VH-VL binders against Uncharacterized protein C28H8.2. Designs and how they scored, part 26

Target 1, 141 residues: Uncharacterized protein C28H8.2, of Caenorhabditis elegans (q09243)
Amino acid sequence: ANFISDPRSMFPKMVRTKNAFHFLQYFMGTFRRMFRNKTEMIEHFNYYDDQVKGTDCHIQEELDFARFKSYFDRYTRTHYNPEIRIIFAIMTKDSSHMTVEFHVTSQSWFGFEDHFHMIIRAVNDENVGWGVRYLSMAFNC
Key: E = the ipSAE of ESMFold2; O = the ipSAE of OpenDDE; V2 = 0.75 times the mean of E and O plus 0.25 times the DockQ between their complexes.

## First folded at step 14 (VH-VL; framework fv_bepranemab)

Design w1 (from v1 with light chain K35N; at its last fold request DockQ between E and O 0.65; V2 from the best seeds 0.70)
Fold by ESMFold2, look of step 14:
Structure w1 (fold): chain C 141 residues (1-141), chain A 119 residues (1-119), chain B 112 residues (1-112)
Amino acid sequence: as target 1 above (141 residues)
Amino acid sequence: EVQLQESGPGLVKPSETLSLTCTVSGFSFSGYYIAWIRQPPGKGLEWMGIISHSGSTNYNTAVQSRVTISVDTSKNQFSLKLSSVTAADTAVYYCARSPWYDILTFDYWGQGTMVTVSS
Amino acid sequence: DIVMTQTPLSLSVTPGQPASISCRSSQSLEHSDGNTWLYWYLQKPGQSPQLLIYEVSKRFSGVPDRFSGSGSGTDFTLKISRVEAEDVGVYYCMQGIHLPLTFGQGTKLEIK
């Protein structure tokens, strides 16, 4: 619970929040910024549980934290101008679990528009706040 | 297993159009780009162009006035057409794919098809 | 276009000995984000090319660890720590930073 506040910092340190709206804004904001450099990649993946699991329709094997980070690290180096928007969001009455679908577009190095859908399942942990527990990607599928 | 297979005529007359097909199987190609790369006999590799799953293309400027790459998603086929061919277009022609997460790496190649431009 | 120049164009190596292949580009292959777009392919006799190394030094899946890549800017090297008979073929470097994508002329590796 120790804050470090500095007049030069208009942004909070990357700390998970218990507020669903703020989580989604931070998740999307850090997602867009990870296309800039590896430091921003680290900030985005701090919103993921270390044990996150998931799939992609083009990859047979189940993906884990390291595999997702590796693939996005490579993807963001050959794509630019990202956009991310919410397609739907469903949350439990007690605001402890949510499922969110995002649509992502970007421009490839070759000048093509690429897109994919992401569905996340996130949990609001009592101690650390909202974090991604599962990620399903549908890259052009 | 991932497969790419080039096919087309082995002999094409000068000034005519070279037409090749790359048939793909063993993967959902919507997550991949397909490139055409050629190799003249005894020489190196030349990238000719690349196509996205949606049909967007980018061509090597050296051939862009003569080349057309297209996709037929219903048949899992990509095509290469090269117009006004000369003997300099004699080569083995390869198709190769690159994955969504690393579009500048060609991870699988076809076996190639030889095309000779001769009278 | 970026010209990729390989040296030597041909190598004969005794099995078990090391080999080194150089690739020089006419322009820096470093992107403003810090990435370097240099790749190595091997084309064995009668086969299509296969990817060995991506992003200068990263081995593609299934590539033996006797292959290593290094370099920066315009100067790059592929090394084979102990050449085996299955390593014969032509090695190509490729750049991916500017279109059109371009390859070196190739380096033919043979066993003595």
Scores: ipSAE 0.640, ipTM 0.823, lowest interface PAE 1.4, mean pLDDT 87
Fold by OpenDDE, fold request of step 15:
Structure w1 (fold): chain C 141 residues (1-141), chain A 119 residues (1-119), chain B 112 residues (1-112)
Amino acid sequence: as target 1 above (141 residues)
Amino acid sequence: EVQLQESGPGLVKPSETLSLTCTVSGFSFSGYYIAWIRQPPGKGLEWMGIISHSGSTNYNTAVQSRVTISVDTSKNQFSLKLSSVTAADTAVYYCARSPWYDILTFDYWGQGTMVTVSS
Amino acid sequence: DIVMTQTPLSLSVTPGQPASISCRSSQSLEHSDGNTWLYWYLQKPGQSPQLLIYEVSKRFSGVPDRFSGSGSGTDFTLKISRVEAEDVGVYYCMQGIHLPLTFGQGTKLEIK
């Protein structure tokens, strides 16, 4: 059953900080770690079943967390050596929201090199700190 | 709706080159790999090769010397060329897609096109 | 090349009864990273192959719960808890650990 989760349930399983820079460092670190250790997203993020949304330009509909997780986990299992870099970051005047665009490169199974853009929308909770609310992948869009 | 459709001559003479086209629609090929798999009559499946969005390829060593897989981005078409064909190349030829995030998952296949090698 | 061997090559099952198909690989399909790359496909009569199971035991979207995959290393099994008429066809296992990708011979499932 769906329920309104505590805002803290939208946060990753990492050091929670109100500092945007630190959050991004932890996020990128976690991103790399998932590929290195072949761990599932759920091991690094709280359960966001009805709050975190995901999308891809090749997928018509917006994905809930459960579906996005499956999507993302398949990516992490079949790709190696990820490189993630910030290419764009904007923050609201009140520092409550942030949009960040990453450029990601990786090597797929069979050794194909690929890259895509990833956009996250993060919210800064006044009690807990930054967490991801939305994640989009744009592969050759 | 996702669609892949193989097309080409249904009959090829021995020693000639088999040429097939896979036309895709309902999705952007830039987010997918395309593989060619063939099936001789009454037999199993043989993976021939795969091509990425950038045109990079991997081939089955069994046919590597004779096979070329390419892409025409302007037409949303993928091509399979198999040279020096023999009767052993008689088969239904499929193109299949796999997403960029999971290259091993062939989630959509064409209907296949039968190619007979005969004099 | 990795050789995939299926057993049996054919089976006839009464509707509602279970079915089991074995797939053995000539070498381990487990990668050093812990992932195992074994897939199951079904080719219904007159149709193209369709994905059933990926990575040993994960059902592809739309695949009924009565299908399940298991195994490790070199020995894998596809199980159908209650066979239905729509399950008729040829089942193939496929390995993706090394190129070239290779399929089993196929197992033809028929209804009694």
Scores: ipSAE 0.817, ipTM 0.917, lowest interface PAE 0.6, mean pLDDT 91
ESMFold2 (binder alone), look of step 14: mean pLDDT 90; pTM 0.928
OpenDDE, look of step 14: ipSAE 0.755; ipTM 0.892
ESMFold2, fold request of step 15: ipSAE 0.618, 0.558, 0.616; ipTM 0.825, 0.807, 0.821
ESMFold2 (binder alone), fold request of step 15: mean pLDDT 90, 90, 90; pTM 0.924, 0.920, 0.927
OpenDDE, fold request of step 15: ipSAE 0.729, 0.728; ipTM 0.890, 0.879
ESMFold2, look of step 15: ipSAE 0.590; ipTM 0.813
ESMFold2 (binder alone), look of step 15: mean pLDDT 90; pTM 0.925
OpenDDE, look of step 15: ipSAE 0.701; ipTM 0.873

Design w2 (from v1 with light chain K35E; at its last look DockQ between E and O 0.34; V2 from the best seeds 0.55)
Fold by ESMFold2, look of step 14:
Structure w2 (fold): chain C 141 residues (1-141), chain A 119 residues (1-119), chain B 112 residues (1-112)
Amino acid sequence: as target 1 above (141 residues)
Amino acid sequence: EVQLQESGPGLVKPSETLSLTCTVSGFSFSGYYIAWIRQPPGKGLEWMGIISHSGSTNYNTAVQSRVTISVDTSKNQFSLKLSSVTAADTAVYYCARSPWYDILTFDYWGQGTMVTVSS
Amino acid sequence: DIVMTQTPLSLSVTPGQPASISCRSSQSLEHSDGETWLYWYLQKPGQSPQLLIYEVSKRFSGVPDRFSGSGSGTDFTLKISRVEAEDVGVYYCMQGIHLPLTFGQGTKLEIK
């Protein structure tokens, strides 16, 4: 396996994980922790590919890495007590692709409970390990 | 095209209930909160309260005992009711939205509707 | 409630010249995450308010570079580097750190 630095990190890491279970543990764990501060947000986004693409049903245009990071940066400032739970996870027979749906809840600044679904498609790159390639968010869609 | 449009009676008598409607179009309000903000003539802005798509509300304590904000999802409408009005409630009333990713920014506002409280 | 006090309440500016508007809060607007929740709105004559600046210094989409925000704690400033005719109106600061959300009393910008 080849080691490649992740340019999205402030302190580039050479290798992600190739273990699907560990990837999901890290993804969910860092997701919850990014609500604490911006340093933890960098840790969460280390597992997103630079070319990640995706959608949200309330945002007209396709989203990229910078846009996802910007929206989550703003969201986490006004939300707290996150919970993230797997709804389903499907992996290809060769263990090279995974699709996972999460349900996310959090409490807003106004005291409301908000929730959304998040579907990721992750790819297990031989050189790098598991990374998020596509992300769809559905805030009450 | 994102639109919010306030509507209501224009004139209301003292001690009665002011009732306004905000009709929304061009976006799915399920991803947005809706706030009501008023502006007395020649004066500044006062936040009255905010409602989620599910009907949860948070009100300004200054008007909390008199205000009710509600949503009718089947009609794409949000409503404001303000009871026991006085001349001090004369204002332009705005509805405004804030997106799920930044709920403290009001990115689109209606044109406003003037309500005069007069005997 | 957090009281937001703006100065000046009115100012007249020659086109092309800079303008500066001050906003002072009765309490610190710093959130526990280290960010400061101070916003600026412009209400042009006969129009609804429009968002200019969020979180002290971040320009909202479509807002020209001539608008900039700065400040910390309780003292904040909105600057317009070169005032244009379209910039006339009333400017409001708003705080988001405590409920109820509160606005400053407004600063009217006019062309002289």
Scores: ipSAE 0.617, ipTM 0.821, lowest interface PAE 1.5, mean pLDDT 87
Fold by OpenDDE, look of step 14:
Structure w2 (fold): chain C 141 residues (1-141), chain A 119 residues (1-119), chain B 112 residues (1-112)
Amino acid sequence: as target 1 above (141 residues)
Amino acid sequence: EVQLQESGPGLVKPSETLSLTCTVSGFSFSGYYIAWIRQPPGKGLEWMGIISHSGSTNYNTAVQSRVTISVDTSKNQFSLKLSSVTAADTAVYYCARSPWYDILTFDYWGQGTMVTVSS
Amino acid sequence: DIVMTQTPLSLSVTPGQPASISCRSSQSLEHSDGETWLYWYLQKPGQSPQLLIYEVSKRFSGVPDRFSGSGSGTDFTLKISRVEAEDVGVYYCMQGIHLPLTFGQGTKLEIK
């Protein structure tokens, strides 16, 4: 079923007291919700492979939350068994900014595996906590 | 501006291989599927196959043994090869794109290229 | 393969009048996840096909609201509330639930 919720509600800013890890868990949790009833969701929070980072990837234009919601709502309608890994994560010393690259694999209903990289830049707002600044998709990685 | 353009020989002899290219511009094809769809003169549409943004392919079983779809990233081109052609393969051939999030949404199509199979 | 059957194969409509095209599939187009994968395309004269409706009733971007899709299971309908001259062409339904993707025979819409 399609989600009719406000895309912004899917990525609310985290409470300032929550650390970056909790924010990432929350962010990845959005995929869990999107892929509901899609057999199995595999989440890997503690795997980092900087050698895979951006390798031969073609990054698309930045997505806003509305686009993200719309696209992934449709994507999850035709894909199953998602696996999401954190490939790379880097944070500024002051913990004000974080860049994270996810590798997402899934099976399309047409019988072949699909994959992409998702790169987000998050900012730690002084008042409202962590939030996604921008999101981009990378293919052919 | 988003553009897809089919190109290739307009005439192919029976038993030979039909080879077409789809040149794309105005967008990065990395985030899109490319499908090949053909239309015999005065007839309907036939889906031939598709190549995913990850390079995976899926073909119509009716032509699977004869069809190959590939990509040349250096040329911004997708290719269709159809071997052992017969008169039944005479058609307008289209390439069409669909976004990574919905392979069934063919939002942009080429103008099509007519291929006639004849001796 | 799933067979898509459209009726009628041709339709002549007076401008401003409504039009209705039926599409039947040889088997249900409902997926196990509850979604139904029926699409409508329009091929205007001398042009390439273009998407009108996806997933039974959702209008593609830029498609006028005079176009509407409905149906379930194996029976689907495309309706045009007020036919305009620019609506002339061949309409195709397409199923996307099983490979290969298959199209209906097409319905040619003409203006009287």
Scores: ipSAE 0.617, ipTM 0.851, lowest interface PAE 0.7, mean pLDDT 86
ESMFold2 (binder alone), look of step 14: mean pLDDT 90; pTM 0.927

Design w3 (from v1 with heavy chain A35S; at its last look DockQ between E and O 0.45; V2 from the best seeds 0.59)
Fold by ESMFold2, look of step 14:
Structure w3 (fold): chain C 141 residues (1-141), chain A 119 residues (1-119), chain B 112 residues (1-112)
Amino acid sequence: as target 1 above (141 residues)
Amino acid sequence: EVQLQESGPGLVKPSETLSLTCTVSGFSFSGYYISWIRQPPGKGLEWMGIISHSGSTNYNTAVQSRVTISVDTSKNQFSLKLSSVTAADTAVYYCARSPWYDILTFDYWGQGTMVTVSS
Amino acid sequence: DIVMTQTPLSLSVTPGQPASISCRSSQSLEHSDGKTWLYWYLQKPGQSPQLLIYEVSKRFSGVPDRFSGSGSGTDFTLKISRVEAEDVGVYYCMQGIHLPLTFGQGTKLEIK
């Protein structure tokens, strides 16, 4: 069904877009903006389902929404000038699922340029619109 | 098991170059940064610099003219070279790692290696 | 450079008694995002430093809850509610708000 209707949720996600192109533009735009302050992070993480799961090649256990948010909250303190671009995107015929790979670059506070790959699986929920259900991170791996 | 191990000479003459190696194992190197931190006998800790997986560095301005930190990822080794040493460079030298998501947190340290600068 | 000043430089504590260590920075350690970039390390005798506390008050994995950190701005405190023999060593605060990263001069904790 949809996450907004789940009575166990601390709070429901706001309604998102059902347009795949707008979702990708907003996802990438809010991703860049979350590096600027904490309130911008709320906008970006609105595009993730609260039950999002995923992996990182350096962390053995499965990651959840809280862990992803925590890691990016800490990462964005020491990184700035992000760029994010699509490497590829595949969408099902019925436009209900997509898989997208992004390449992300940013400058670290120490003056390094860092980059990583990010693969999302997003689902177009009838009530909510597009949301990220799975996220795979590949920081230099 | 995460391990960092420093190695190098115990004694270096003044004006020479100090060379140290940090060998790492038990973690995926590409997700971490390595810092060199030293501790003169009976004194506190001094951060010397940091290196990324790709070899990018940032040095403490106090030593930047004399220090070079490098990496050989094929050997899981990091190196510290400090030129024109004096007695003030006598210290225990540590390497320490920090994760990609929080590069200011040194979560694992090597055992340290003592270097004495004396004629 | 940000100067980190610890007090006292040494203290002797009877086992089971509390201990308190202060750290003062020459500039605010608060970032504009509301987070504070202060860390505490312990170096036990003959060992390398180990992380105790990050972000003022967050205990690192495996650190007993008798350790607590507090403070804001330029004034920070590490407390040990009941000192045990294994707590002996030198405690360092570290700031991460400006490069170069700097540590306090250390506080040596001994058992009486």
Scores: ipSAE 0.511, ipTM 0.767, lowest interface PAE 1.9, mean pLDDT 85
Fold by OpenDDE, look of step 14:
Structure w3 (fold): chain C 141 residues (1-141), chain A 119 residues (1-119), chain B 112 residues (1-112)
Amino acid sequence: as target 1 above (141 residues)
Amino acid sequence: EVQLQESGPGLVKPSETLSLTCTVSGFSFSGYYISWIRQPPGKGLEWMGIISHSGSTNYNTAVQSRVTISVDTSKNQFSLKLSSVTAADTAVYYCARSPWYDILTFDYWGQGTMVTVSS
Amino acid sequence: DIVMTQTPLSLSVTPGQPASISCRSSQSLEHSDGKTWLYWYLQKPGQSPQLLIYEVSKRFSGVPDRFSGSGSGTDFTLKISRVEAEDVGVYYCMQGIHLPLTFGQGTKLEIK
């Protein structure tokens, strides 16, 4: 896969020939890599619940890539066994935009399970493919 | 402005339960951990426990059997309950905030509230 | 519990002169991933503690560059290159490698 960095995107964009599913796999892979193979990451793509989306969640401000990377670099130092699920995904008819909500669980070394949601808006550039334009964390969902 | 404010009775009798609240403002408590840390007069700091942004808790084993930390989302408050108090529990009690991505970073602290255990 | 031992417990420094505080842990604060979980806090008179240094040598936001942290394993040092009046207070080291989190006894810094 060939990826192109776009200043409008938090993440490198996949080639146009890659579909949204492959992009999501790439995104989840990026998330996985941040855990530096400390523990197994469980990825789930087989469940979508469009009725469960950010219910009673507090959505924080948008993160840029630098902040995202910095935050999760720190987060992964104290958390392990991540599990990420796609709970909501919707795409425009023209496949130019996609909104995806992830549910992430992990174990903290404080001995309790932690969880949060990530909401991303991805854009499909006609020339360079999919990339994350927007990413926000959501808590107390 | 980010603020945490501890409140509660400044005097508690031995064997009773110390009850404190930490009221937050200037930010949503969502996405943050809250720790309770106490400081006896003229002494150092003791970490008592933490509550996660998901409501999970972890306590210092030294006080685990007596401590309960909880959250009241409707009031933007966190609570600390310490049962069966003795003179050794006399201290300034702080609540401190940590962001979700760094549980060990206490970036904002309350001013602290003094609690004296005395008959 | 991990015991944190600071030395000295108090020091008096002339403004503009350097200061150094040592913190020793009863066991290594280095995690298997190579990170070391040592923090420095400052409690100014009549105030709450505030974070200065995290992970041995990383300055927290807004902390002047005259503050620096170093060390490894069980031995750590906080240095102030040029002590100012606003640096007066009690400094605490804290370990975060094992629960419960534990602090040093504190080092009281005063101005001569």
Scores: ipSAE 0.761, ipTM 0.888, lowest interface PAE 0.5, mean pLDDT 88
ESMFold2 (binder alone), look of step 14: mean pLDDT 91; pTM 0.921

Design w4 (from v1 with heavy chain F29L; at its last look DockQ between E and O 0.34; V2 from the best seeds 0.53)
Fold by OpenDDE, look of step 14:
Structure w4 (fold): chain C 141 residues (1-141), chain A 119 residues (1-119), chain B 112 residues (1-112)
Amino acid sequence: as target 1 above (141 residues)
Amino acid sequence: EVQLQESGPGLVKPSETLSLTCTVSGFSLSGYYIAWIRQPPGKGLEWMGIISHSGSTNYNTAVQSRVTISVDTSKNQFSLKLSSVTAADTAVYYCARSPWYDILTFDYWGQGTMVTVSS
Amino acid sequence: DIVMTQTPLSLSVTPGQPASISCRSSQSLEHSDGKTWLYWYLQKPGQSPQLLIYEVSKRFSGVPDRFSGSGSGTDFTLKISRVEAEDVGVYYCMQGIHLPLTFGQGTKLEIK
């Protein structure tokens, strides 16, 4: 189901003076912090992998911040060594909106590798700055 | 509405292969794990194995050599195959889902299907 | 495999009275990150198991607050503050710290 996010509750938030690149770094950093010190995180931020674009992806329900936090708090307890790549990024000409697709792989403590895509729509709020308005999960990509 | 439904033969002969399907509806398979759990008559629960949303599997070592779990996304079905069955495999077999973010949280279960191994 | 041992195996409770079920694991269920992977399930008569408690003390969605879980390490307890008729069934603890996932023997709760 779709939801309308309150700009004040966007995740993550950055000041308007920061550009989209810094926002993405901050977002990836937030994701990294969620795994804390129990795992190594490989970040691939400096390039886009067009070959990994979401083909045959099954997009799940959009997540708000609270749900996102809740889910990933649980996810990171059983998964290790994430690798996060920026697959696709597109920004409006006025830099007010951005859509980014991340590909994440991780190893579960049950011995198998999992992967998913995170598709975020970020908004550059005039007062708050960049923040995630929508976050969707995609699997079997 | 979320639903899981186990189906298959209620009777299997010893040494044959038990084959069950779990048909799901009301949710996308891609975001969930599916576990198979069985319960012998009047006894407790035994975790048999699980298949991840990426298609990876993990099995209970007690049945690992005999068990295969697979998925057919086109049919919204998961499968359990258990070879070389004996009377000890007589049980109610459940499929249960857990979300991608918590493999241990079996939030929805099928009604179970009884399988009897007998000559 | 981790062995889960429940006590008692059966109990009969007067409606409105409290109930307590113990679960002991053969080894610690505490993960390196400090989380403890102990779950409680209820199987009502003629039904499939349903999740009650996850991670020792967290109630699953829709579970009444009369249910509570506690414990640490290898010793855990499920408590029902005021038993109701709908609470009848078999309760199972489950560990998720090591594969294979294993369940307790089950505790059958009946109403007097």
Scores: ipSAE 0.650, ipTM 0.861, lowest interface PAE 0.7, mean pLDDT 87
Fold by ESMFold2, look of step 14:
Structure w4 (fold): chain C 141 residues (1-141), chain A 119 residues (1-119), chain B 112 residues (1-112)
Amino acid sequence: as target 1 above (141 residues)
Amino acid sequence: EVQLQESGPGLVKPSETLSLTCTVSGFSLSGYYIAWIRQPPGKGLEWMGIISHSGSTNYNTAVQSRVTISVDTSKNQFSLKLSSVTAADTAVYYCARSPWYDILTFDYWGQGTMVTVSS
Amino acid sequence: DIVMTQTPLSLSVTPGQPASISCRSSQSLEHSDGKTWLYWYLQKPGQSPQLLIYEVSKRFSGVPDRFSGSGSGTDFTLKISRVEAEDVGVYYCMQGIHLPLTFGQGTKLEIK
């Protein structure tokens, strides 16, 4: 059966979709919506594991959940009109891990167009569904 | 270690063009924006403009007819040109950076360079 | 242009006492999406400005927790719960909701 539940009910159940295609649609959709307000940002970050780790090419130290949330909160306050699209997506043979590269564009408050790449590694947890375990951001690098 | 350093002539004659350079180190230009902000002696701060990593600019309307900000990525340098200067342009000139994830937050500033406009 | 007005223009405080600085904007600094672009900077004597507070109330890295920001709309406040000698300098608010970016005229904090 389909283990999809209401993604907005992540508190306290923490249930996500187990369908890879729906995960990508929800991830991208909530990504765009987090530019609207903080409530929508909570919805987007429901797809990130608490122990998420990652990197950015301009920051040499490893990033965690709190740092990613802080950076996106600040980015979305100074950018608008986001576009996000998949460059590639690959999945392990056992369908338990997925690596996806996104290209993100947005307009800065100064009227410039900014863009970056985002590479995620998502894990399909048997109890809660797909969640982001690793995130790499590449702003012009 | 993040560093920004302004340089240029300390004295400029009225009606001439003020030219300043901001040399940066300790970070990659591609992840940051650079703003120029000035402070007349004993007075407050005035934002003059900002440049993106790709060279796109936005200027304060009060000076936009006279100001040009540019970047030379091969030299890690940003430049400010201000034409037709008057005594009102006498100030300490700062460059300041903002990160890609928070472009309105100027987290590191240079030491500043004093420019006096005088005959 | 958005005019940023700070009060008082100067403030003398005995060490250990609180201080409060007001910043008022000529237009709301709140965007229709609920985001607010208000910042505080400190310029210590003989130094370049340094960021204290971004997004109304968020402390920048390394800023002591005795500094706090609050406010909404057009009225914003920076508070120092217990002033220390190192807090001497000129405090500036800045708005980022409308170009050009503009600063308040500054509030000089002195120790008495």
Scores: ipSAE 0.527, ipTM 0.774, lowest interface PAE 1.9, mean pLDDT 86
ESMFold2 (binder alone), look of step 14: mean pLDDT 91; pTM 0.931

